# Ledger of designs, part 13: VH-VL binders against ENHANCER OF AG-4 protein 2 (HUA2)

Target 1, 142 residues: ENHANCER OF AG-4 protein 2 (HUA2), of Arabidopsis thaliana (Mouse-ear cress) (q9xer9r771to912)
Amino acid sequence: EAAISRDAFEGMLETLSRTRESIGRATRLAIDCAKYGLASEVVELLIRKLESESHFHRKVDLFFLVDSITQHSHSQKGIAGASYVPTVQAALPRLLGAAAPPGTGASDNRRKCLKVLKLWLERKVFPESLLRRYIDDIRASG
Below, E stands for the ipSAE of ESMFold2; O stands for the ipSAE of OpenDDE; V2 stands for 0.75 times the mean of E and O plus 0.25 times the DockQ between their complexes.

## First folded at step 9 (VH-VL; framework fv_nepuvibart)

Design T20 (from T17 with heavy chain D31S, light chain N53K; at its last look DockQ between E and O 0.23; V2 from the best seeds 0.00; counts 0 for: pae O 3.8 > 2, placed apart)
Fold by OpenDDE, look of step 9:
Structure T20 (fold): chain C 142 residues (1-142), chain A 126 residues (1-126), chain B 107 residues (1-107)
Amino acid sequence: as target 1 above (142 residues)
Amino acid sequence: QVQLVESGGGLVKPGGSLRLSCAASGFTFSSYYMSWIRQAPGKGLEWVSYISSSGSTIYYADSVKGRFTISRDNAKSSLYLQMNSLRAEDTAVYYCARGGTVEYSPDTGKYAFDIWGQGTLVTVSS
Amino acid sequence: DIQMTQSPSSLSASVGDRVTITCQASQDINNYLNWYQQKPGKAPKLLIYDASKLETGVPSRFSGSGSGTDFTFTISGLQPEDIATYYCQQYRNLPLTFGGGTKVEIK
């Protein structure tokens, strides 16, 4: 069952779009994966997808999925919360580096990532000091 | 304070044209999807159109496709609705509202119309 | 298009009463449903989003529940200021669609 959930999630990433429906479906699959202890693997998969993605807008879509998974996990504070929140926190440098790489071509990506970080800050998803550091870092890269 | 103010409503004959405006204040207008929603007298609410933050994504209800054009000026924090070939059934109070997209947005974490204007009345009559 | 069937179309209740409004979607919309309050001569106001989340500043007597196709909006202890028409709205798919509305009055 764990393998099935993992494969389903990976498959969903291939057709991921910025629609609420698409993000929602992928999020639900991610939550399902967490039940089988696959949170770290899911986040690593997302990082790899982000790093291998050549289209900037697709990077944004993937990072929005990260946001959706993170916020959903934070709000429910169950198994998913206990797994995804700390996992995403630990992987945040790699996630942001891949979603909003340096360069003029990624300016919109930086803006979108900043919106997410600010929302996390407002909702106290992660420590304030940590988020402010990443916010400042992205701003400095722009 | 966060506010939306519609203007441009009035009386127009069938086949005529009218341009509505919505002035936004108290928030970063350029960060939000915006929508037009209308309500015929004594009737329910009907979504008309929405436009993405940058204006690159636009959708219309089938009832207004080809006749109405939604646009925005982020520098002026303004939303517009150009209405052409107006029909009697277009008679309604027209509201501008913040949000309302089917696309994911990290702006508020909500996918609802959380801010509305007071509305402007459009009457199409011969 | 996703049709939203709202019931009842109108109701009258006494102050302090529990009021229940239902909304049924023609297809599964998960929790992609909002509830709005519209007082006479005013613009709609968001009360509930994502089926069950209370909007900031909204009294706790308002609540929402449901998922999939069947949804419920509840006022626990109707107040005079609650006289209004209430609407459900789905954002699962385009076009965005509203229920027909429920007019709530006080006896």
Scores: ipSAE 0.028, ipTM 0.647, lowest interface PAE 3.8, mean pLDDT 92
Fold by ESMFold2, look of step 9:
Formats: C-alpha cells, sequence, structure tokens
Structure T20 (fold): chain C 142 residues (1-142), chain A 126 residues (1-126), chain B 107 residues (1-107)
C-alpha cells in the first residue's frame, strides 16, 4: 500500500505541470502518502528531483508543489501537518538551494521562491526568524 | 477591453427555468476559472457556483445544488447557468465573475474575482 | 459554512475623514480575505486581496489589515467617489461567503 502510494506520487511528478489541477492531484497524493508514514520519503524524493533537474522552469514547478503540500498540510493539520510541516522545515536549505540557486540564469526562480517565502511568513507556516533569514539569503545571492 | 456581459435574465414563474449566458471578451477565456455570484434586491452578495478553466471541476452552493448547472463553451468564450425549479428566493441580479488563471499561483488562487459583468436580473414571481 | 460579520452596517462621514470597517470570521481564515467596493447600481470591484494587498489601479487611500478572525478595512481620506457598499469575502473554505456589507455615505 505504501509502495503503491509512493510509486503513484513519483509517476505523478513525471507529468507535473504548473497548473492548479496538476499540482492539486500531486498534492492529494502526497497527503495520502503521509497516511502511510511516507512524508520523509516524499520530501527526499522532491529534494532529489529538484537537485537533478536541469531546467529552471521545472525547478519552479517542483517548488510550487512543495508550497502546495506545505500550505495544505499547515491548514489541514492532523497527520499531514504533523509530518510535512517539520519535514519541509528541516529540508528548506536543500529545497531552496536547488530551486533558487545563485547566479546568472536563475533570477526568475529566486523571485518566485521569494513570493512563496513571503506568503509562508504572512500565513505563519514557519517561524518568522527562519523565513526572514532565507528571504535575506536569497536576496543576497541575486 | 476586458469585459463580461450577462444576458438571459427575466421574469419566470416558480418552478420554471431560465438559462443565463455570459459573453467574455478581451482575454483568454479558456485560461480562467469562472463563477456566478448573485445579489437579491437590497441584500448582500451570495456565491452560487464556480467552474474550472477546462470545465472538469465544478462546485455549487447548497442552496442551488441539484437545480442549477454551470457550464462553459471555451470555443465561444461563454459561461452559462441553467436554472431549473426556480423559487422566489432565487430572485436576484446574477453576476458573471472571472476568477484565477489555470496557472498555479501561491497567493491568489481561483477565488479572487477581479472582473465582473454588469449583472442580469432574474425575477421569480407568480 | 464560515460566517462573516461586518460592522457597522452603515456609516456616514465627511470628505477627508478616516473610515474604518471591520469584518469578523466565525473561524480562523488566516489571511484568505478579499474586500470589494460596490457603487449604487454597479457590479462589485475588487479592491484588496489576501487581507492587505492592493489590487492594481486601486488608490492608496484604501488599505486592509488583520489575520485569523478579525479584519479591518480603512479609507484614510474619504472622497466623494467612495460612496459605496463595501463587502469582505473569505476564501479559506467552500462555500465562499461574504459579509453583510457596509454602506458608506457622505454627510
Amino acid sequence: as target 1 above (142 residues)
Amino acid sequence: QVQLVESGGGLVKPGGSLRLSCAASGFTFSSYYMSWIRQAPGKGLEWVSYISSSGSTIYYADSVKGRFTISRDNAKSSLYLQMNSLRAEDTAVYYCARGGTVEYSPDTGKYAFDIWGQGTLVTVSS
Amino acid sequence: DIQMTQSPSSLSASVGDRVTITCQASQDINNYLNWYQQKPGKAPKLLIYDASKLETGVPSRFSGSGSGTDFTFTISGLQPEDIATYYCQQYRNLPLTFGGGTKVEIK
């Protein structure tokens, strides 16, 4: 059941697009994975996908999925909130490092990731001091 | 100009039917979620229904569920509301409203209505 | 359903006055709140989204604040063209719900 859910989520990532429907389907599947105790595996898969992705626009798509999972889990609470919120928090350095790298070609990535971080700040998803540090780091790297 | 124009309102007897239309122009209609929102005379706003850009996801307020059907024709840039089994409490100005784009955005989503039509009046009376 | 309670139901103020309208949600809606202006005989117009963000082309005298259950909409210097009914709208949960409206008039 666990393996089936994880495989279904990984397959959904292959066809992920920046549409509300595509990200919504992947989000629902990630929430289902949390029911089987797989939140850490889902986040690690997202990190690996982000780190191996060569196309900047795909990195944004994947990070927007991280945003969708995080905000949905924060709002829903329960099993998803208990596992995804702290797991994503711990993974933020790797997630942001991959999604919003410094340098010449990733300016749009940094802008879009900043938009997400600012929303997380407004919605109190993570501690304010943590989010302000990452916001400052991304601004300094551009 | 970005524009939404409703039509099809009128006087109808209780139990009757009407079909409302909304013609969109000046933007890519097929990229947007759309809603119907109504306002009874002298009253506030009540959300009625929304439909996703493809038409595959639809939601209705409980007060109209089973009686109203939202639909869209993206080739004609048009939104529709089929209203059956009408009741006196359905008397209202009906607005067509543009929601968010199909593209994912963390902040606004599909429920900020930035463009509204002028409305069309539906009166349900004996 | 999330109930939205606006206060006051109506008010009358002079040109140049600071006008404050409040909106209270029956449960936590974080910042998932919009404000609309509806002039007599016209359709609503979006002014503020996500509690505090000004829609493009909206004058800076309009502002919004709050999170959770308590929200405030402010006109910092009332103008004659601001005569309207103002509505809050939550989008945290379906069904979407609006406040009862606040009618603003010039005295």
Scores: ipSAE 0.523, ipTM 0.798, lowest interface PAE 1.2, mean pLDDT 91
ESMFold2 (binder alone), look of step 9: mean pLDDT 92; pTM 0.940

## First folded at step 10 (VH-VL; framework fv_nepuvibart)

Design A10 (from A7 with light chain D93E; at its last look DockQ between E and O 0.87; V2 from the best seeds 0.65)
Fold by ESMFold2, look of step 10:
Parts: structure tokens; C-alpha cells; sequence
Structure A10 (fold): chain C 142 residues (1-142), chain A 125 residues (1-125), chain B 107 residues (1-107)
């Protein structure tokens, strides 16, 4: 059951695109994985996929999925909120480092990740002081 | 067939109050962020406020913060704007606008694909 | 706040003419810019989103281009029904802001 959910999510991740349909389906599977205690595994998989991804536009697709999972988990609370919100919070340095790397090729990535962080700040998804530090870090590295 | 119909505009003295309503039909109202946008006579467009689909996130332009309150009733597919302490500079046509849901995922969507026909608020002594 | 500056504030052109409107942002807004049409006495209508994407049902004579701070809106063959005021709007940061508008008239 857990293995089925994990495999389904990984399969969705391999075909992920920047559409509401694709990200929505992957988000649903990630939320289901949390019911089996797999939130940490899902976030680690996302980190690994981001770190190994060579195409900058694909890194944005993956980070937008992180946003979708985070926002849905924050709004619905429950099992997903209790597991994904703190897990993503703890993983933010690795997630952002992979999604918004330094260098001339990733300036679009940094701008898009910055906008997501500002949105999280507006919606009070994570502690304000933590988000402001990451926002400042990305602005300074650009 | 998306429709947005504003009502509740009228003439009011400075310092007065007025409540605007927007009735929505032809779409699942509870799925959409909604905004109020206004246009003073002979002037351009000014964003006033927005409210998230659940109502949990609300933002106001600085010019109205503390005086205006946006709210929604998803069961009635209705959006509201309570306007207090009205000033002459609040005179405008007020539009109800729906934030677009596009096929492409965009966490910070910010364009308005459907607008009502507007309701006029006149603040005059 | 991000200031949006449209040029020109008004223009007159003949049916069939190519019409060009520009919009400048006070800071880099990537491609987070929309164009609206407002006909006299009517509500605004979205024509173009994200600088260059034509909304479904909008005639192909309308187009947009640009990124960063400089954006262009074009009507490739002006029609009588295109008499309107056109507004750009950024959504890179809140508050959402609109350009001052460009009034398009037929000669």
C-alpha cells in the first residue's frame, strides 16, 4: 500500500509538467503518501530529483510541485499539515540551493523561487523571520 | 457563461458607509480568488483588494486599508465590500473581478479574466 | 509600488493600420504583464496575459511582446470595434498596478 503510493508518486514525478493537471495529480499522490508516514521520503525524493536535474526549467517545475504540496498541506492541516509543513521547512536550504542555484543560467529560477517565497510569506505558511532570511539570501545571490 | 453582477452603489456623504455586493454565476465561485478594482471618473484602473478562494487570505491597497473590508459567502456565490469612513477620493465605479485559473501552474496568478459591469459609488458633501 | 508608464496616452489611426502601444515598468517584472481592453462604457476585458499569450477567443490581430521593463502591444490591422482604452497591468508584486491607459480612436 505504502510501496504502491510511493511508486505512483515517483512515476508521476518522472512525467511532471508545469500544468495544473500534472502538478495537481502529483500533489494528490504526495498527500496520500503522508497517510502512510512517507512525507520525509517524498521530500527527500524531491530534493534528489532537484539536485540531479540538469535543465533549469525542469527545476522550476519541481519547485512548483513543492509549492503545491506545501500550500495544500498548510490549508488542509491534518496528517499532511503535521508532516509536510515541518518537513519542507527543514529541507528549504537544500530545496532552494538545488532549484535556484547561482550562475547566469539560473536567474529565472531565482526570480521564480523568490516569488514563491514571497507568496508563502503573504500566506503565513512558514515563520516570517525564516522566510525573510531566505528571501534576503536569494536577492543577495542574484 | 461566467457572470458577475455588482450592486449596492449610490450617493453617500463623506464619512458614510456603503456595502457592495457581487453575485457570481456560471462557474464554481469557491474555486476562485476574487478582487475589487475601481475606476474614478475619467481616470485609470486601481486595484482595491482581493480575497482568496477560502477567504483565509485578504489584502488591501494602502489607500483603503482599515476602512474597507472584503468578504465572501461561498454558499451564496457572493463577494462583498464593506466601505466605511468614505472619502471623496473613493468616488469610482467599482468592479468585481475573477482571478484567472490557467492550464499552466502559476502559484502567484494575477490577471482578471472576467469583470462585472460595475457599480458607481459617489462620495460627495 | 511598481509604476507602469504607457505611451502614447492617446492615438488616432485609420482602419487597417498597425497600432503599437508601449508599457514600461519601473523595475524588472519578468513577463508578469497583462493587457486589457476597455470599450467606452464597458468593463475591462483581458486580451493578453504573461506579455505574449493571447486569451482564448481574442482575435489574432492582437499581439504582445517584451520582458523585463519594456513591453509592446500591437493591433496588426485596426478595426472599428477596436476603439477602446488599453491598459497594461503588472502582477509581479502587490499592489497590482495598471498603466495610465492608451485611448485608441479611428481617424
Amino acid sequence: as target 1 above (142 residues)
Amino acid sequence: QVQLVESGGGLVKPGGSLRLSCAASGFTFSDYYMSWIRQAPGKGLEWVSYISSSGSTIYYADSVKGRFTISRDNAKSSLYLQMNSLRAEDTAVYYCARESLTDEYNPWSGYFDYWGQGTLVTVSS
Amino acid sequence: DIQMTQSPSSLSASVGDRVTITCQASQDIDNYLNWYQQKPGKAPKLLIYDASNLKTGVPSRFSGSGSGTDFTFTISGLQPEDIATYYCQQYDERPLTFGGGTKVEIK
Scores: ipSAE 0.553, ipTM 0.762, lowest interface PAE 1.0, mean pLDDT 90
Fold by OpenDDE, look of step 10:
Order: structure tokens, then C-alpha cells, then sequence
Structure A10 (fold): chain C 142 residues (1-142), chain A 125 residues (1-125), chain B 107 residues (1-107)
């Protein structure tokens, strides 16, 4: 069952788009994976996808999925919340580094990631001090 | 169809209190962020407060912070604004508004696709 | 807070005229800018979202453009029913802020 859920999620990443429906479907699969203790593996998979992705707009799509998973988990206080929120927090440097790499070509990515970070700050998804550091870092990279 | 109906407005003395309500219908209320926006007579629009779908996230304009309280009852598809320590400058038509969602994923919201008809709050001695 | 400077505050034009309203943000707000129409005694109505997207059901004579700090709202052919006050609104940061409005009248 765990393997099936994991494979389903990975499959969804291959067809991921920036539609609310697509992000929502992938999010639901991620939540299902968390039920089997796969939250860390899911986040690691997302990082690998981000790092291997050559298209900047696809990096944004993947990071938006991270946002969706994170916010859903934050608002729903269950297994997913207990798993994904701390896991994403711990992996945030890698996620941001991959989603918004240095360089002029990734300026839009930095802008989108910055917006997400500010949203997380506003919605108190992660500690303020932590988010402010990443916000400052991503601004400095531009 | 989507409908928002405000109520609870009226005349109140400075320092008084008033509670506004917004009854929502025609959509899944619990899926949407909601805001209050006000307009003083003959003036422009001023955003007042928003509340997340679950009610877990709330934000206030500095002008009302500490005096107003936004809340919602998803079971009743209702939005509320408790206004305390009212001031003359709080005189305005108060609108409830739904923050829109698009087919494209956008984690931030901020445009209001549906508004109520508004309810007038007059603060005067 | 992000200040939205809207210009002009009022204008009068003839039916069929091209009407242009501008909105300037105090900082870069990308395309997170909306335009509303408010007729007398009525609630505002969303016309344009994300700087240039026409809301479903809104006549094509309405349009929006711009990004960053400078935005433009246009009515390509002013109609009598377009008499209203128009507002820009940013949602790049909280608090959400509106322009001062532009009152559009017919000569």
C-alpha cells in the first residue's frame, strides 16, 4: 500500500501542472503517503525533482506543490501536519536552493518563492525568525 | 448564484459596540477566505480584515487592530465583525467580500469577486 | 504599507471615447493588481484581476495592463453605463490597499 501511494505520487509529478486541480490531486496523494510514514521520502523526492528540473517554470510548479502540501498539513492537524510541516521546515534550504537558484534567469522563481515565504510568515506556518532569514537570503540573491 | 448579505449596521455612539453579520450562500463558504472592506461616505475603499477558510489565520488593518474582531461560522455560512470602541472615523458602509480562487494555482489571494450590498455603520454623538 | 496613487481623480469624456486611468504602486507589486467598478449606491464589481485578466462576463472594452509599479486601466469606447468610480487594488502585501479612485462621467 505504501509503495503504491509513493508510486502514484511520483507519477503525478510527471504530469504536474500549475492548475489548482493538478496541484490539488498531487497534494492529496502526498497526504496519503504521510499516512504510511512517507513524508520524508516525499519531500526528498520533491527536492530531487527540483534539482533535476531544467525548466524554471516547472521548478515554480513543484515549489507550489510544496506550498500546497505544507499549508494543507498546517491547517489540518493530523498525521500529515505532524509529518510534513517539520520535514519541510528542515528541508527548506534545499527546497529554496533548488526552486530559486542563483542567477538572472531565475529572478521570477525568486519572486514566486519570496511570495510563498511571505505567505507562510503571514499564516504563521513556520517560526517568524526562520522565515525572515530565508526571506532576507532570497532577496540578497537577487 | 453567489450571494453575500450584510446586516447589523446602524447608529452608535462613540465608544460603543456593534456586531456585523454576513450571510453567504451559493458556494462552499468554508473553502474561501473572506474579508471586510469599508467605505466612508464619499470616500474610497479601505480593507479592514480577512479571515482564512478555517478561521485559523486572521489579519487586521492597523486602523482597527485591537478594536475589531473578525470571525466566521462555517456551519452557518456566516462571517462576523465585532466592532468595539467605535470612533467617528469608523463611520462607513461595510462590505463583506469573497476572495476569489482561480483555475491556476495561486497560493496568495487578494481579489474580491463577490461583494455584499453593504451595511451602513454611523458613529456619532 | 503599499501606497497606490491613482490618476486622475476624476474625468469627463464623451460616449465612444477612449478612457485611460493610471495606478502607481509605491513598490514593485508584480502583477498583483486588480481593478473595480463601483456605480453610485452599489458595491464594487471586479473587472480586471492580476493586472490584465478580464473577469468573466465583463465587456471586452475594459482592459488592463502593466506590471511592477505602473498600471493602466482602459475603456476603449466609453458607454453611458460606464459612469462609475473605478479603483485599483494591490494584493502583493497586507494590508491590501486601494487607489483613491477615479470618477468617470459622461459629457
Amino acid sequence: as target 1 above (142 residues)
Amino acid sequence: QVQLVESGGGLVKPGGSLRLSCAASGFTFSDYYMSWIRQAPGKGLEWVSYISSSGSTIYYADSVKGRFTISRDNAKSSLYLQMNSLRAEDTAVYYCARESLTDEYNPWSGYFDYWGQGTLVTVSS
Amino acid sequence: DIQMTQSPSSLSASVGDRVTITCQASQDIDNYLNWYQQKPGKAPKLLIYDASNLKTGVPSRFSGSGSGTDFTFTISGLQPEDIATYYCQQYDERPLTFGGGTKVEIK
Scores: ipSAE 0.593, ipTM 0.841, lowest interface PAE 0.5, mean pLDDT 94
ESMFold2 (binder alone), look of step 10: mean pLDDT 91; pTM 0.927

Design A11 (from A7 with heavy chain T102G; at its last look DockQ between E and O 0.63; V2 from the best seeds 0.00; counts 0 for: pae O 4.7 > 2)
Fold by OpenDDE, look of step 10:
Structure A11 (fold): chain C 142 residues (1-142), chain A 125 residues (1-125), chain B 107 residues (1-107)
Amino acid sequence: as target 1 above (142 residues)
Amino acid sequence: QVQLVESGGGLVKPGGSLRLSCAASGFTFSDYYMSWIRQAPGKGLEWVSYISSSGSTIYYADSVKGRFTISRDNAKSSLYLQMNSLRAEDTAVYYCARESLGDEYNPWSGYFDYWGQGTLVTVSS
Amino acid sequence: DIQMTQSPSSLSASVGDRVTITCQASQDIDNYLNWYQQKPGKAPKLLIYDASNLKTGVPSRFSGSGSGTDFTFTISGLQPEDIATYYCQQYDDRPLTFGGGTKVEIK
């Protein structure tokens, strides 16, 4: 069952789009994976996808999925919340580095990631001090 | 169908208090951020406050900060606005509104797709 | 706070005319701008979100464009039922802020 959920999630990433429906479906699959203790593996998979992705807009899509998973987990108490929030927090440098790399070509990516970070700050998803540091770093990269 | 119904408006003297309610139906209330938006007679729209789905995150406009308190009861699908130390400039129709995301994925809540009919609050001596 | 300057404050046009309303943000808000229609005595209604996306069920004569600081709302072929006040609204940052509104009337 865990393997099935994991494979389903990975498959979903191949067809991920920036639509509410697509992000929602992938998010639900991620939440299901967490029930089987796969939260860390899911986040690692996302990181690898981000790092290997050549298209900037697709990096944004993947990071939006990270956001969706994170916020969903934060808003709902349970196994998923207890798993994804700390896991994403720990992996945030890698996630941001991959989603919003340096360079003029990734300006929009930095903007989108910055907006997500500001949203996390507003919604108190992660410690304020931590998010402010990442916000400052992204701004400095622009 | 989504429905929002405000109540609790009325006439109150300056310095008085009033509590507004918004009854929501037709959707999973606990999944949505909710806002209060007001409109003075013959004037434009002014955002007042929002509250997160769980109620853990709250924001106020500077004009009402320290005087108004937004809250929600997800079990009752209800949104509230406790207004204290009311001023003449608080006179307005108060709308409750649901914040939603667009058709394309947008992690940033910011548009109001459903509004109540509004309830009038008049602050006058 | 982000200031939204809306122009004009009012306009009168004939049925079938092209109507254009502008909204300027005090800072770059990307495409985080919405347009609402408010008819007399009614609550506002969302028409456009994210600068250019037409909400489902809204007539195609309504459109929005722009990004950054300058935005435009257009009614292509004004209809009698379009008599209303229109508002832009940014959600790039809190507090959420609205334009001053544009009252649209028919000659």
Scores: ipSAE 0.026, ipTM 0.706, lowest interface PAE 4.7, mean pLDDT 91
Fold by ESMFold2, look of step 10:
Structure A11 (fold): chain C 142 residues (1-142), chain A 125 residues (1-125), chain B 107 residues (1-107)
Amino acid sequence: as target 1 above (142 residues)
Amino acid sequence: QVQLVESGGGLVKPGGSLRLSCAASGFTFSDYYMSWIRQAPGKGLEWVSYISSSGSTIYYADSVKGRFTISRDNAKSSLYLQMNSLRAEDTAVYYCARESLGDEYNPWSGYFDYWGQGTLVTVSS
Amino acid sequence: DIQMTQSPSSLSASVGDRVTITCQASQDIDNYLNWYQQKPGKAPKLLIYDASNLKTGVPSRFSGSGSGTDFTFTISGLQPEDIATYYCQQYDDRPLTFGGGTKVEIK
């Protein structure tokens, strides 16, 4: 059950695109994984995929999936909210470091990640002081 | 068929108040962000405010912040704009608009696929 | 605030003409730009979203292109019913802002 859900999620990541349909399917699979206690494994897989991804555009696709999982979990609460929100919060340094790296080629990545962080601030997804610190960190790196 | 019908516009003196309503039908109102957008006579469009589907997230343009309050009643499929401390520059047709979901994922939506016909607010002595 | 500059502010063209309207953003907004048509006395109507996507039911003579800061809206064969003011609108950042509008008339 758990292994099937985890394998389905991992397979979906390999073909992820920036469509609402693609990200929606991957989000539903991630929510299913949380029902089996696998939220930490899902977030670690996302971190590893982000860190190994060579295309900056693809890093944005993966980070938008992180946003989808986070906002879905935050709005619906339950087991997904109890596990994904704190797990993503703890992983933000690695997620952002991979999705929004310093350097000339990732200027768009940093801009898009900043916009997501500002949205999370507006929607009170994470504590304000934490989000402002990450926003400052990205601004300082670019 | 999506319908948005505004009401509550009228003539009011500076410093006065009005409450605008927007009745929605033909879609699941509680699933959508909603906005108020205004247009002064003979002028362009100005975004005023939006409210999230649950009502938990609200944003105001600086020109109205502190004076206008957006709200919604999902059980009645209705959107509201309470307008206080009205000024002459608030004179406009006020439109109720539904925010659309595009086919590409983005965390920040913001285009309006359906608009009401508007209600006129005139602020003058 | 992101400033949206439309050009021209007005134009006149003949039925069948190709009409081009431009919109320039004060910063990179990717493709987060929409085009609306507003006929006299009516509410605006969405024609194009995300720079180039036609809303369902919009005639194929309307098109949009561009990304970053420079965007173009085109009517490939102007019709009498296309008399309207056209607005671009960005949604890359808050506040949401509109261009000043382009009034299209038929001569």
Scores: ipSAE 0.537, ipTM 0.774, lowest interface PAE 1.0, mean pLDDT 90
ESMFold2 (binder alone), look of step 10: mean pLDDT 92; pTM 0.933

Design A12 (from A7 with light chain N31Y; at its last look DockQ between E and O 0.78; V2 from the best seeds 0.59)
Fold by ESMFold2, look of step 10:
Structure A12 (fold): chain C 142 residues (1-142), chain A 125 residues (1-125), chain B 107 residues (1-107)
Amino acid sequence: as target 1 above (142 residues)
Amino acid sequence: QVQLVESGGGLVKPGGSLRLSCAASGFTFSDYYMSWIRQAPGKGLEWVSYISSSGSTIYYADSVKGRFTISRDNAKSSLYLQMNSLRAEDTAVYYCARESLTDEYNPWSGYFDYWGQGTLVTVSS
Amino acid sequence: DIQMTQSPSSLSASVGDRVTITCQASQDIDYYLNWYQQKPGKAPKLLIYDASNLKTGVPSRFSGSGSGTDFTFTISGLQPEDIATYYCQQYDDRPLTFGGGTKVEIK
């Protein structure tokens, strides 16, 4: 059920690492959550985790999970695509603001987030004008 | 034992066509991104194209876009490159290469841990 | 396209020498840089991935370092079997691009 899927996903986030296995498991759980109408809750949880995270490398791990969910959802073009793509699109200001902050020590974060945005542009995951605005914003902050 | 064996190279006139094949064995082919990389005689390496494990994501170098088509048949563990409108500049050894599946998540997958021995394509009058 | 400038184009060294090859990217590529060895008549073989990670089974005399735009590849104690052309390759952006190669010979 929905509560079980949400709790499993939240638990997975607590132990998330930048491994294909870890991000893959979390992605599969996120896709399952969409079947129960929980895509907005999953994205809000990711935003909150990113905003509260103090370690820059962990912010990249979480944003790579956002990328994995977004790319798989875009490829599926089913219930996951119908829910995650627009939900992530609406959340981009908060996701990027947390994952790629300005200032000392986050230059690697900004570079990695720019590369993800560029890949999304190439794959036409989101409107071009939207992605170019966020790319420009991150470039200006670094 | 991972093996990649290219075939289908040969001599062809400008404007002609060839289809290259790469037979894969010793690994689960359907789990891996695959690339074609070429090397003109006495020259360096040039990336030509890649295809994702499912075939849903494909990219081409600008020099071949619109003329070459990469494809795969996961049931036959085979990779293909259909080359049309061939030019003298396409003369090269063509390598089939497997992209790495290391444990670190990397949305940019792009290092080649296994290569075939190559097949020569010669485009001349 | 990201240009990869590799130097020197060729070198000759004695067995046991330390050999250093450099690779410079036209823009910051973080650590998304690989090194390949190509022996005459053979396909390239991956030695180092992500700038500094030695592929399993590759002799420890090979190493890599660097990030951003400047990278080095080192053979400590050159051996006769190391005669080859060495290539760097970036995968930060498409198209994937290779350096021009460095031919290593024994004196």
Scores: ipSAE 0.511, ipTM 0.733, lowest interface PAE 1.0, mean pLDDT 90
Fold by OpenDDE, look of step 10:
Structure A12 (fold): chain C 142 residues (1-142), chain A 125 residues (1-125), chain B 107 residues (1-107)
Amino acid sequence: as target 1 above (142 residues)
Amino acid sequence: QVQLVESGGGLVKPGGSLRLSCAASGFTFSDYYMSWIRQAPGKGLEWVSYISSSGSTIYYADSVKGRFTISRDNAKSSLYLQMNSLRAEDTAVYYCARESLTDEYNPWSGYFDYWGQGTLVTVSS
Amino acid sequence: DIQMTQSPSSLSASVGDRVTITCQASQDIDYYLNWYQQKPGKAPKLLIYDASNLKTGVPSRFSGSGSGTDFTFTISGLQPEDIATYYCQQYDDRPLTFGGGTKVEIK
């Protein structure tokens, strides 16, 4: 059952698009994975996908999925909240490094990642001091 | 059809309080971020406050922070604005507005596809 | 806060004329700009979102363009029913801010 959910999530990433429907479906499946204790594995999978992705716009799509999973988990709490929020927090340097790599080609990625971080700050998803550090880092790299 | 109906406006003295309501219908209220936006007589539009779908996220304009409180009751499809310590400059038509959802994922809110007819709040001695 | 400078504050044009309104942001807001129409005694109505996307049901004579700091709203062929005040609005950052508005009248 856990393996099925995990594989389904991975499969969904292959067809991920920047639509509410697509992001929503992937988010729901990620939440289901958390019920089986797979939150860390899901985040690791997302990181690997981000790192291996060659298209900048798809990196943004994947990071938007991270945002969706994170905010949903933050709002709903429960098992997903207890799993994904701390897991994403711990993996944030890797997520941001992959989603918004250095270089002029990723300027739009930095912009959108920055907006997401500011949104997380506004919505108190993570500690303020932590988010402000990452915000400053992204700004400095731009 | 989507409908937003504001109520609760009226005349109030400076320092007084007033509670506005917005009754929503024609859509799943609990799925949408909602905002209050006001317009002083003969003036432009000023954003006041927004509240997330669940009510867990709230933001206020500096001009009303500490005096106004936005809230919602999803079971009643209703949005509220409790206004305390009212000032003359708070005189305005107050609109409730719904954030639009598009097919494209956008994590940040900011454009409003439906507005109520507005309710007038007059603060005067 | 992000200031939105809208120009002109008012204009009068003839039916069929091309009308252009500009909005300048105090900082780069990418494409996160909307345009609203407000007729006298009525609530604002969304016409354009994300700088250039026409809201469903809005006549094609309305259009928007721009990105960054400079934006333009255009009415191609002004109609009598277009008498209204038009507002730009940014949502790149909180607080959300509007332009001062442009009152459009018919000669």
Scores: ipSAE 0.528, ipTM 0.852, lowest interface PAE 1.3, mean pLDDT 93
ESMFold2 (binder alone), look of step 10: mean pLDDT 91; pTM 0.926

